VH-VL binders against q9hk44. Designs and how they scored, part 6

Target 1, 202 residues: q9hk44
Amino acid sequence: MNSRIMFIGGVPGVGKTSISGYIARNTDIDIVLSSDYLREFLRPFAPQESHLETSVYDAWKFYGDMSDDNIIRGYLDQARPIMGGINRVIARALANGEDLIIESLYFVPDMMDEMVLKNAFLAYVYIDDPDLHRSRLEDRINYTHRNSPGSRLAAHLKEYRTIMDYSMDMARGRGIGLYSTDDYALARQRLLDDFRKFVDRR

## First folded at step 1 (VH-VL)

Design ro8 (framework fv_romlusevimab)
Fold by ESMFold2-Fast, scan of step 1:
Structure ro8 (fold): chain C 202 residues (1-202), chain A 121 residues (1-121), chain B 108 residues (1-108)
Amino acid sequence: as target 1 above (202 residues)
Amino acid sequence: QVQLVQSGSELKKPGASVKVSCKASGYTFTSYAMNWVRQAPGQGLEWMGWINTNTGNPTYAQGFTGRFVFSLDTSVSTASLQISSLKAEDTAVYYCARDEWELLRGYFDYWGQGTTVTVSS
Amino acid sequence: SYVLTQPPSVSVAPGKTARITCGGNNIGSKSVHWYQQKPGQAPVLVIYYDSDRPSGIPERFSGSNSGNTATLTISGVEAGDEADYYCQVWDSSSDHVVFGGGTKLTVL
């Protein structure tokens, strides 16, 4: 009956989708949700001020010139309805004894319910080396369509790394684990081990 | 279960044309891109390009423009490769291969069994 | 154009570990995928995204990728592992799939 729930945060290019698949395979968890699809589902119904019709890397434009503050403001506007949905999905899984992995660009623990924070394993994955991060984006392995080159996402590396830095600071403040995917195999194994320990000790 | 079944072997003369087909089953055809890969006798794998199964738009690698045409018949979940003005250098095994594009693309999780095309006079 | 370099052949005794390398400039910044091809058969994906295994592929198969070299490692090699192995990347700069030249693994 006890749910095994993992909520993994990370920006494009850090390998969070691949890591989620690895964890699912090694824990026999059948449901892996991506915030990319949750965002698309919510897009027609989200409040106008959430600006979900705009790419997250362009959302700072609603606040003026590019700055770290404006990048984060745009990110948080989009995060609000998505985090609200994630809270409800996790709460439902907990109530029903269901296992679930969610991987998400939108990672704002301050927007999550206390019951969720107590009962879900939260982790944030990042790439420390910006050149490696740029190359991972250019490799076209994260949410780019074949008609949308990975170089387009790489052009927004600044915005993604600002979001990453903000998310890491929030994670540190809450004691949430940070996992560098500069060494992808190591990060993946550490995440799996830590998730198993979390499950065993709750 | 996912299957990609290709048409049978072909023996052709130089200057002829050939059409190789790849019939998909066990999944939603338009949710995955179809790639074509060639392997000449005793040689390695060579990527020829891909076709968007949702739009029908093909993309060709350099060296495979002009004589090579990728096409679809979505009503029967089939992708096809047509080679015109065949040359001896076109002798190879031709594979279709599925690419999962929406989530984690760039690798081929399922392959057709291959179609041998032999061009000889 | 981007080039992947593999040794043409590797020999290994049964039960030992085989290591097949794939060299490429800054390949550690790319995602490397590995295929096994037996004579007269289509390639089979054995590793994707550097180190992930498809369902049905034995745990004896593992991968790594850092710097200028990716490696496919096969532990406890069995006679049935004898095959050609190809590494592959998607090179975003050329918008081109690139395969290595292939390595023939011989189990002695």
Scores: ipSAE 0.000, ipTM 0.451, lowest interface PAE 14.4, mean pLDDT 85

Design ro9 (framework fv_romlusevimab)
Fold by ESMFold2-Fast, scan of step 1:
Structure ro9 (fold): chain C 202 residues (1-202), chain A 122 residues (1-122), chain B 108 residues (1-108)
Amino acid sequence: as target 1 above (202 residues)
Amino acid sequence: QVQLVQSGSELKKPGASVKVSCKASGYTFTSYAMNWVRQAPGQGLEWMGWINTNTGNPTYAQGFTGRFVFSLDTSVSTASLQISSLKAEDTAVYYCAREKYYYGSGRPFDYWGQGTTVTVSS
Amino acid sequence: SYVLTQPPSVSVAPGKTARITCGGNNIGRKSVHWYQQKPGQAPVLVIYYDSDRPSGIPERFSGSNSGNTATLTISGVEAGDEADYYCQVWDSSSDHVVFGGGTKLTVL
């Protein structure tokens, strides 16, 4: 039996949560996991050096001044235990013949097992226009979060876009699909179509 | 210590084929993308495309499909560019260039080969 | 197709500041890289991601990028800075790397 597994990456404001819900509805996949909740579950047990008690946009502070390199170092520290957990969750779903969608801020294909990379559909969603991205972060209450402090997240647009750009470069290096959500409706339809083709080709 | 060493200059007649090689050393070959850039005499830099050294998949810019083929031999850390049915307009210096980081929405080329001059005459 | 526009030449006296521009529609939303090419040599990366300097590049080299214009600034220009300079971006909509036409910097 072949599981239908999607692992979709993206930073806050790009619409990965809404797209994941759209895909789940249109494929009848019942299980959608957010790395936000996986992160919260893992926090009490994660190694101290992972700094999961700190927001990802502040994790560069453990390395000195704000720089793209330090932002990515902090991001990767947090990504390691989370990606480890994601590998295990996907491996279980594959072993049990279960369908699963995981949407995640943490998207590091180099930290994923070869079995996962061969059997899961990986995709990364992004926003080209930083003004549009800022607008979507500021207006998150209209998208998925009624009580989210969108202005707080918008203040960290630089950190999120640094993480986004890094993740996109890794995706390109591995031939993983990149989907611009500047046109949200087009992006979600292309992602759905590509996921269906992936499933059919197995 | 990082080096990209390209094959020597080539003088060819129209209709011939040529293969330009780019041998990498001093780093893990599959961790960096390899790009190809052309420069015709007295002209600017023109991006031809890239090859994913991890997957082997090439991507060609418009105008560089059909006659142009990017390939790899990972066992010797070498990327190659083959041009078939050479035309006078193919006369140029061909560079291989390493993509520095998988980092940021840009694609900076941090190390370049010395260039291979391909001359297609009469 | 996305197009980058550079002035064909810029002249500057030794010790003064040279500014080389790179124009593109909403280029401030892209990451700009700059290359120096001396006659008979391969290009050398001098600025990447708008304003960062690779190891070994003098602090005289700096960059900026906003709106429709990116700028490479070379302060205290030396004779050895005479070269062609190229800006470069990645255009996500076409998944293509785009170079500017190049600017010849003359130090006289």
Scores: ipSAE 0.005, ipTM 0.459, lowest interface PAE 13.9, mean pLDDT 85

Design rv1 (framework fv_rovalpituzumab)
Fold by ESMFold2-Fast, scan of step 1:
Structure rv1 (fold): chain C 202 residues (1-202), chain A 121 residues (1-121), chain B 107 residues (1-107)
Amino acid sequence: as target 1 above (202 residues)
Amino acid sequence: QVQLVQSGAEVKKPGASVKVSCKASGYTFTSYGMNWVRQAPGQGLEWMGWINTYTGEPTYADDFKGRVTMTTDTSTSTAYMELRSLRSDDTAVYYCARDRYYDSTGYSDYWGQGTLVTVSS
Amino acid sequence: EIVMTQSPATLSVSPGERATLSCKASQSVSSNVVWYQQKPGQAPRLLIYGASTRATGIPARFSGSGSGTEFTLTISSLQSEDFAVYYCQQYNNWPYTFGQGTKLEIK
């Protein structure tokens, strides 16, 4: 059987980590990678123009005043080396017959290799309700990421939602599935079911 | 309004220790790191280190490693910098300054008023 | 460590004139340069970060430019309150390093 690869995109607060754990447990996939750790691994070696030393919510500052365009420009600068690394990791998993789940803030379909687009189950998770998103950043992320307090992340809701909206538009343009986590239990079940269908179609 | 208010001036003898406080208000204390910077008479600004206000984990500049300790008290939104084994060339104005980034060191957007520490025999 | 060199050490200009202050890094610091203003007896004040982005409340007459190793702070139409010492600092590589400062004084 071919490798089972899931690549889930989403901004902080949407439940990527919890969903990835749920899918892993229910599919018996042992390897779950976070782009947060991939980013830290690449950080000392990344091109200076990628600005990986800067938090993604401040990367717009290299382009002038805060605007949606500048937020996305900063995000894309950081995404390039991360997405390059993700392409390589997925290629290796496919070559070795390994199953893999990747959850990532950095999700840019135009930067994905053809092999990834054809062989990985791609999904983007989002929260439609901005008040719910803020609440989940304040509570849930603080409990799952103790060294990144939810109050800090909630202060950057605007930047995260701009990245989310952009990523959703790109996913929509490519026919990639969009999953609202406003109802978390429904979203994780839909993702699991759709991933199983994807695997069965191969 | 973001404010950082530091403790008052101190006069110390060589070999003593000094502990400077920096009380923050007008923002969530644990959402921003805290830098410590000093300025000796006739010298420029010198970065001493940074502390993660949520975890309490400090990072010290090599020149101060072994004789500086940075701590926080989140219940009072206060950061502290203790410098030991004082020398006459430690005479300086010591500043606390809020780090814009939480998860990495960066630039300082708000500064305390400074604390003059004079080391004399 | 990266050495930041500011020039000139002292710049004498009249109100209404343009002032241009230089900051050079010994190696590339990308755009991770910040400018501070310090008036006598006061703490430093953030002016510009990311080489070119004005901090909140900073007048439009202040502008920053540059990337890599060459950075400039420009003050157009100088006002009396602008006479101060200006410091550049890099936050690209640890340890963070400051320039020696440029004193902007009235002619």
Scores: ipSAE 0.000, ipTM 0.436, lowest interface PAE 14.6, mean pLDDT 85

Design rv10 (framework fv_rovalpituzumab)
Fold by ESMFold2-Fast, scan of step 1:
Structure rv10 (fold): chain C 202 residues (1-202), chain A 122 residues (1-122), chain B 107 residues (1-107)
Amino acid sequence: as target 1 above (202 residues)
Amino acid sequence: QVQLVQSGAEVKKPGASVKVSCKASGYTFTDYGMNWVRQAPGQGLEWMGWINTYTGEPTYADDFKGRVTMTTDTSTSTAYMELRSLRSDDTAVYYCARDTYYYESSGRFDYWGQGTLVTVSS
Amino acid sequence: EIVMTQSPATLSVSPGERATLSCKASQSVSSNVVWYQQKPGQAPRLLIYGASTRATGIPARFSGSGSGTEFTLTISSLQSEDFAVYYCQQYNNWPYTFGQGTKLEIK
């Protein structure tokens, strides 16, 4: 296939939107999709049990008290329709010979089609230091998040880090690259280099 | 300990270009983004844009796109702002100001240069 | 762009008194507001960010409050060194925009 497809996972505050823009500029890829907008598109049509009308950090509330298990259950309920949509978007890009970067909170390797696993460059970005993560959530300002106050997101650091840890464990099990953005500049350069190497293997 | 030292005052004619420098010390230059802000006489402060000091990638405010170029030299820990096609209403004190992050602009400026007065007159 | 409007333009108060400075945004900026102090011949100094969080080294007499479109900077017991110009700035939207300043002067 001629398509250059990059699918980057990560929770809020890890810099995945900025990294995606950097990769797009340095590879001349014109299409960058955020799962934030894919989620909004799917909301009117998603089944009730997906709970997409609820913020991901509140989805555990459908299952009882806050626990890692309930946080992940809520996350996975939302992930199913979104991951289904992402599989289809990637399949379309591959069929049409189009380049595409997707950045997504929802990143569940077990929900990825074999076509995605074989043909997309998959990467998960994370922040190891929780204090740095909290700081980056509090100071989150860019053109995609102007209306989302950082203090609101920082209040849900526990939920986001539980989702992050779960996603990293799944990625590790599949040999998917993990990139710490504690050093943001090093992480994005490494991602760019690894993506170029992946493309060159074709 | 953190210092931002800017170049000296400039007097330019309309149509000329000016390049202001901002030399950083007391911290790792590439760990923090740099913003440029100006203040015209009798006017408020006006944000011009910011630059990612690690990548050298700038983002400009719409009012300055096409006339401004922001660059960095990491070997000397210096940021530069060049403004072209100068008009009389570009007369202002130009400040560099450190952002809290290099990877994206936070809009919170914790350290400022001393300012550079640029006067544009015929 | 978001317009930040400060009032009053000049506030005359005596040392030891309380000063209250206002800043209004033309649309909601959440809590994403910074306050700076600028003395003649000096660069601006960061006082408050996130509407209410004091920057490191800033005395407790400085406090900020507000959210949405209305913000306040309060100096509870004025010292002689507090007489300066104060600017508010929003960082919710690009371009970042500043108020026109409030000059705090001795009565």
Scores: ipSAE 0.000, ipTM 0.435, lowest interface PAE 17.1, mean pLDDT 86

Design rv11 (framework fv_rovalpituzumab)
Fold by ESMFold2-Fast, scan of step 1:
Structure rv11 (fold): chain C 202 residues (1-202), chain A 120 residues (1-120), chain B 107 residues (1-107)
Amino acid sequence: as target 1 above (202 residues)
Amino acid sequence: QVQLVQSGAEVKKPGASVKVSCKASGYTFTSYGMNWVRQAPGQGLEWMGWINTYTGEPTYADDFKGRVTMTTDTSTSTAYMELRSLRSDDTAVYYCARSRWLQFDAFDIWGQGTLVTVSS
Amino acid sequence: EIVMTQSPATLSVSPGERATLSCKASQSVSSNVVWYQQKPGQAPRLLIYGASTRATGIPARFSGSGSGTEFTLTISSLQSEDFAVYYCQQYNNWPYTFGQGTKLEIK
């Protein structure tokens, strides 16, 4: 009766897309949205300062030399319009009693509306082991993205892990669950179990 | 055993260049960043910059930009720091130090240090 | 650049006593502060990261606290091997910057 909303964050290579599909199949939720497609939809309408035409791992270049601060500044520029859109999509699903799973690189708790923070199951997935993360990025085409070369993404491991660390810190500050996907099978089962418990508590 | 082993002490004249090496062992070289930190005699620690060991992309502190070059050789798990146009105030112990990719970008493993003396 | 200021420059204490070392940032660095111990002729040793998390192998007597601009390293019961120089460092902004150090010496 009440909407079942899951909003899962994570950087490339952590398995968020595969996990979202697993949750959808095991909960009979029909709609799974990827921020990749939301980003493409928003590009024609996004402000110039959002730099959505630039890869997230290059967005720091608008601010000078590579640094954690500039990586996060570039990420937040892109996150702002996308998170605004996600807030509205979740609000609509909640208002209409619809179920929805969103998986997103852009996961900024401070940009989430209070209604989202209170009513959606929020989770952030990460890989603790950087060697494993690099390996999963290198093999990415075998998992989820056929025409996205994993070696290109693996070359930007530092940028992605900077974004991951920032996102985890903010999630931790809000009491949002953090799920290591170092053991992928365990992580997906724990997320499914926790999501079911969240739904049952409502 | 995770360790960083640096090249030996160097004595240089003003205007010369020095190239310090840092050989990593016991871990996957390309999974951690490599930082360079120096310490003048009786003084504190000064960060010079770092290199992304996977991409080979360096980032330098402004005080050293234009006269420092950081490189890596992944086949030998070795990082290099070359400092040019040496001055007497470049006399210091130079350290390489490993940083993690995670939130806490702490320098958890350090080389033993390389003393570079610049005198005439 | 962010300036890190440590105080006192020198702290004279007896074994078994508590030592408290201060580190102040010129602007907010969140919790992104590291503490290192350095003994003469040696490289620095990681003690605390993220302002309060002890590194692997560091004794429980070492603890860190603080956020924003004010940070503290506490050693609850000094052992003879703890007399060394201690440095704080921020990793919130490039360039990374260190404090000038606090020397612990035997009273």
Scores: ipSAE 0.006, ipTM 0.450, lowest interface PAE 14.6, mean pLDDT 85

Design rv2 (framework fv_rovalpituzumab)
Fold by ESMFold2-Fast, scan of step 1:
Structure rv2 (fold): chain C 202 residues (1-202), chain A 120 residues (1-120), chain B 107 residues (1-107)
Amino acid sequence: as target 1 above (202 residues)
Amino acid sequence: QVQLVQSGAEVKKPGASVKVSCKASGYTFTSYGMNWVRQAPGQGLEWMGWINTYTGEPTYADDFKGRVTMTTDTSTSTAYMELRSLRSDDTAVYYCARDYGDYRGWFDPWGQGTLVTVSS
Amino acid sequence: EIVMTQSPATLSVSPGERATLSCKASQSVSSNVVWYQQKPGQAPRLLIYGASTRATGIPARFSGSGSGTEFTLTISSLQSEDFAVYYCQQYNNWPYTFGQGTKLEIK
């Protein structure tokens, strides 16, 4: 029996967590891992120079002024240990015949092991409309984030969209599916259907 | 030539309200968040809150919730901070301060400050 | 709220000397600390952000270091215009909080 592994990438506000829950519910997959919690687990063991203690939207600060290049450099520094951990988790699930969904801000195809690329259903979710993206980040802050500066995540839309654009370019280079969540209901259904087809082809 | 120019000093009695203005020039007003920070005489700096200049949505520090209102007028590139139910311990210099980049939480430039004196 | 504690309250040094100013956070703030200089009658001036990045136009003699809960501002070869009050501020958590300040004065 083959493991059903789904690895979904996306920046905050695109709905990757909600989509992961929907897929889990409709496929009876019991384990959903968030890179947010993987990052938190790794933090006590990471040296300061890994920059995991710093928010991803601030990691460019270690390289100077804000630029797309520095935003991506900061993102990749943080992605490296997290992607290494994700490779290991997926390898374990595959070896043990376990089903698993991972949703992650950190999604770097060049850092994925060959066994992940061959055996996991890979998908990147994004929002085309920056105003919709901002609105969804603001809704998230209003409903779930107490004791944080108002529109803090929405204030970092530039950094998140730079990471998103970079991640989408990497995904295209590998033939990884891109799913716009501008129409959330359609995106959920397409992703579920494509995942089921992927599983059936194995 | 990026600058923030604040309204002049004010003297108020306890229980009154004060509204301080901060006029921005030399940049696109809606591209940067605006913070309000106060400093009592001989004391340190205290953050009061910030406003998203694009959406007009404010966020206030708990000590000021219920007494402060932050607003913007994009047509005049001006931010406002109104503090109500003034007490003697509200005597301070009030600063507006722009986020350095996209609402990041460190500030440059700062306004020149507005001294608000609350006399008994 | 996160409490930022600066030490010493006052530091007396001579021009040409090195000054080291400390800032401690009550809990980890990563590298999300900024330093300001304030002279009497003036608004604060941004010096360092991200714990160690100099703001545009700030002289090389100013340097910042630290992470987590302990941060240091260093001014090498003090100039007469450097005698002022220095504040640290965290922007890791809301509300943003400032230290009480360190006054740098001529010995």
Scores: ipSAE 0.005, ipTM 0.436, lowest interface PAE 15.0, mean pLDDT 85

Design rv3 (framework fv_rovalpituzumab)
Fold by ESMFold2-Fast, scan of step 1:
Structure rv3 (fold): chain C 202 residues (1-202), chain A 122 residues (1-122), chain B 107 residues (1-107)
Amino acid sequence: as target 1 above (202 residues)
Amino acid sequence: QVQLVQSGAEVKKPGASVKVSCKASGYTFTSYGMNWVRQAPGQGLEWMGWINTYTGEPTYADDFKGRVTMTTDTSTSTAYMELRSLRSDDTAVYYCAREGYDFWSGYRFDYWGQGTLVTVSS
Amino acid sequence: EIVMTQSPATLSVSPGERATLSCKASQSVSSNVVWYQQKPGQAPRLLIYGASTRATGIPARFSGSGSGTEFTLTISSLQSEDFAVYYCQQYNNWPYTFGQGTKLEIK
């Protein structure tokens, strides 16, 4: 409906926040939402089983051992109310002709409404090199998050990379674009160019 | 005020089953998980499992898997714990306990039922 | 499963004294430890959660500390009503596990 909607997924440390800001500046989109703040907003209203009060890297603890299956189970429980909210926010933006960028840890295409899948530019951002990913998490406070200790997140690199791999498989299955930020400048430019082409062709 | 009220004492024979109830009041039942903990006479506390009161999906401790079933009835705000194939060493006080949570400090059992004594004897 | 070990099994102290109760986890549980008090014939009562946060209504003489594998519950200036059994519990991993308890008794 002439709205320019971008929904970008990625785990902490991959640069999704910085990329979202770059896209916003270069497209004159004024609204950028982070799933971190959407999660905080939903916490008072979320059902107990979503475990939104718990960090996503600890959510597997409700299901037993630290297996990939339990990590994904915990992630999906948290994703459900957040993705439901994202569907509603995007529907509103489309109905009102508003532009919007959402950057989110929670990226589950199977939980997205058909209207979102057809009208939003979907992209998933990742890092191939786990050592680079660890390094970027450790330096997180100097890049995008002033008071967030990157060392805490780096200690949970395993959980984040399990979520990343799962999200990439889901994106790949639906033909959603995957963008490696091992070369940050190249990824940023490719995302901007692809988003512009998406907007022009629809 | 939050209150958890459990069913009364039971005497069972070995091999039988027992179903203990826990009726909640004073809060939204489906907003908090329910745990079950038992205590044999003169012994410590043993966690049996947890049930998600919104979805009805339980998670059991390995020692009880195959013998225990946890359910809820949201219309009456009641949780149930059924233990099958009872043995003499299942004689214990069985407690339900609400799982409280906050972002900074995590989980704790903030409210407990009064306990239900189950005696297994021939 | 994570094994929680409490020491001593029994602690004999006089009213007005300080009591220190220990709880050890077989592997790291971060700060995810809860302390409960249980009196004969009663359900356990929440005292401390998140290793060091005092529950509502719990007197200031109760304090908790520790992280990783070593945790301590301290009761300063013991009152007569404090003689009870104390349990630690971890909620870092399922299954949740309790220590075997420390009985605090009058000397």
Scores: ipSAE 0.000, ipTM 0.459, lowest interface PAE 15.6, mean pLDDT 86

Design rv4 (framework fv_rovalpituzumab)
Fold by ESMFold2-Fast, scan of step 1:
Structure rv4 (fold): chain C 202 residues (1-202), chain A 121 residues (1-121), chain B 107 residues (1-107)
Amino acid sequence: as target 1 above (202 residues)
Amino acid sequence: QVQLVQSGAEVKKPGASVKVSCKASGYTFTSYGMNWVRQAPGQGLEWMGWINTYTGEPTYADDFKGRVTMTTDTSTSTAYMELRSLRSDDTAVYYCARDLSGYDWEYFDYWGQGTLVTVSS
Amino acid sequence: EIVMTQSPATLSVSPGERATLSCKASQSVSDNVVWYQQKPGQAPRLLIYGASTRATGIPARFSGSGSGTEFTLTISSLQSEDFAVYYCQQYDNWPYTFGQGTKLEIK
């Protein structure tokens, strides 16, 4: 086996995109996919019950009042077709001996194929400090653009942290590495080192 | 190269607390997690928890969650494990062990020499 | 929590002989099993990870096998320094759990 596959999970604001770029540069992996673009590609073809036309922070509304359970329910509805697509993309890369990094808000190992779980390096990145997390989301807010995505994302910190906590519990249960990006320079170095060990161990 | 050096043996009374240190050298301290594992005399190994050495975020085993605190001092590359409300059955050798974290492996590659903590009245 | 059970508790063998140590998990841990060697008065030493991958510096006489729930550590030609206690550990799920150990002693 010659494929090097990394699947990095994390909610908005945790730096998963920046870390993915760092890993790609230091491993000469040319393909970095974001679940944001996979979601857009799948959206015209996804079942209506997946609610991909709705922001993930609003998907709980299909289940009633806001609660942690309903937030996760909405998240999982959206995750299902996206994780299905991720399984297929990774399977293709493995079959063809291709390297690939995927960074994703949608991180549900229970929805991943066994062959993918055995052959891809999975990692979850998070921010422990909620004030820092809010600050990272607010760094995207330009005071000249009130309707920027960053402004809306900061308003939904609660929903994102509920998804983060759920994802971290799933990761812990499966022995998937957790990497705090409170100072992301060290998180990215640990991720790089662990990914290299994963590749070498194979 | 890589070395983990722990503090010396301690004798404590029931109800007291103990704080064991583990000084790392030969690698970048904050790049690897640190685990704490104990071993009662003549018994097997028991995992107590681990700490993210960069953020200081600990994760404790349920049996210890209410009375253990794990911390780090990155300026001295030292990890600490404090165990409170000591009981006679807490008599054990306490080890620190470096943790590599990743999807497929979270095992302990380097261990400290151990610190014997004796709890007796 | 996943329970790791080692057998036998004590194995008596002579130098030059083969020793096989068993480790059983209460549920599938895939190949996420580690073996450690511990000599009296010393910290555990990493021998095998991923059920079968020998750690750096570990002699070729040590080998691991197994997947799922049943794992074996084999020492092909026992040397005097191999008489120690051996522990298996799973790293499939938190909390990490160890077997109770197998003591390898001179017959």
Scores: ipSAE 0.000, ipTM 0.408, lowest interface PAE 17.6, mean pLDDT 84

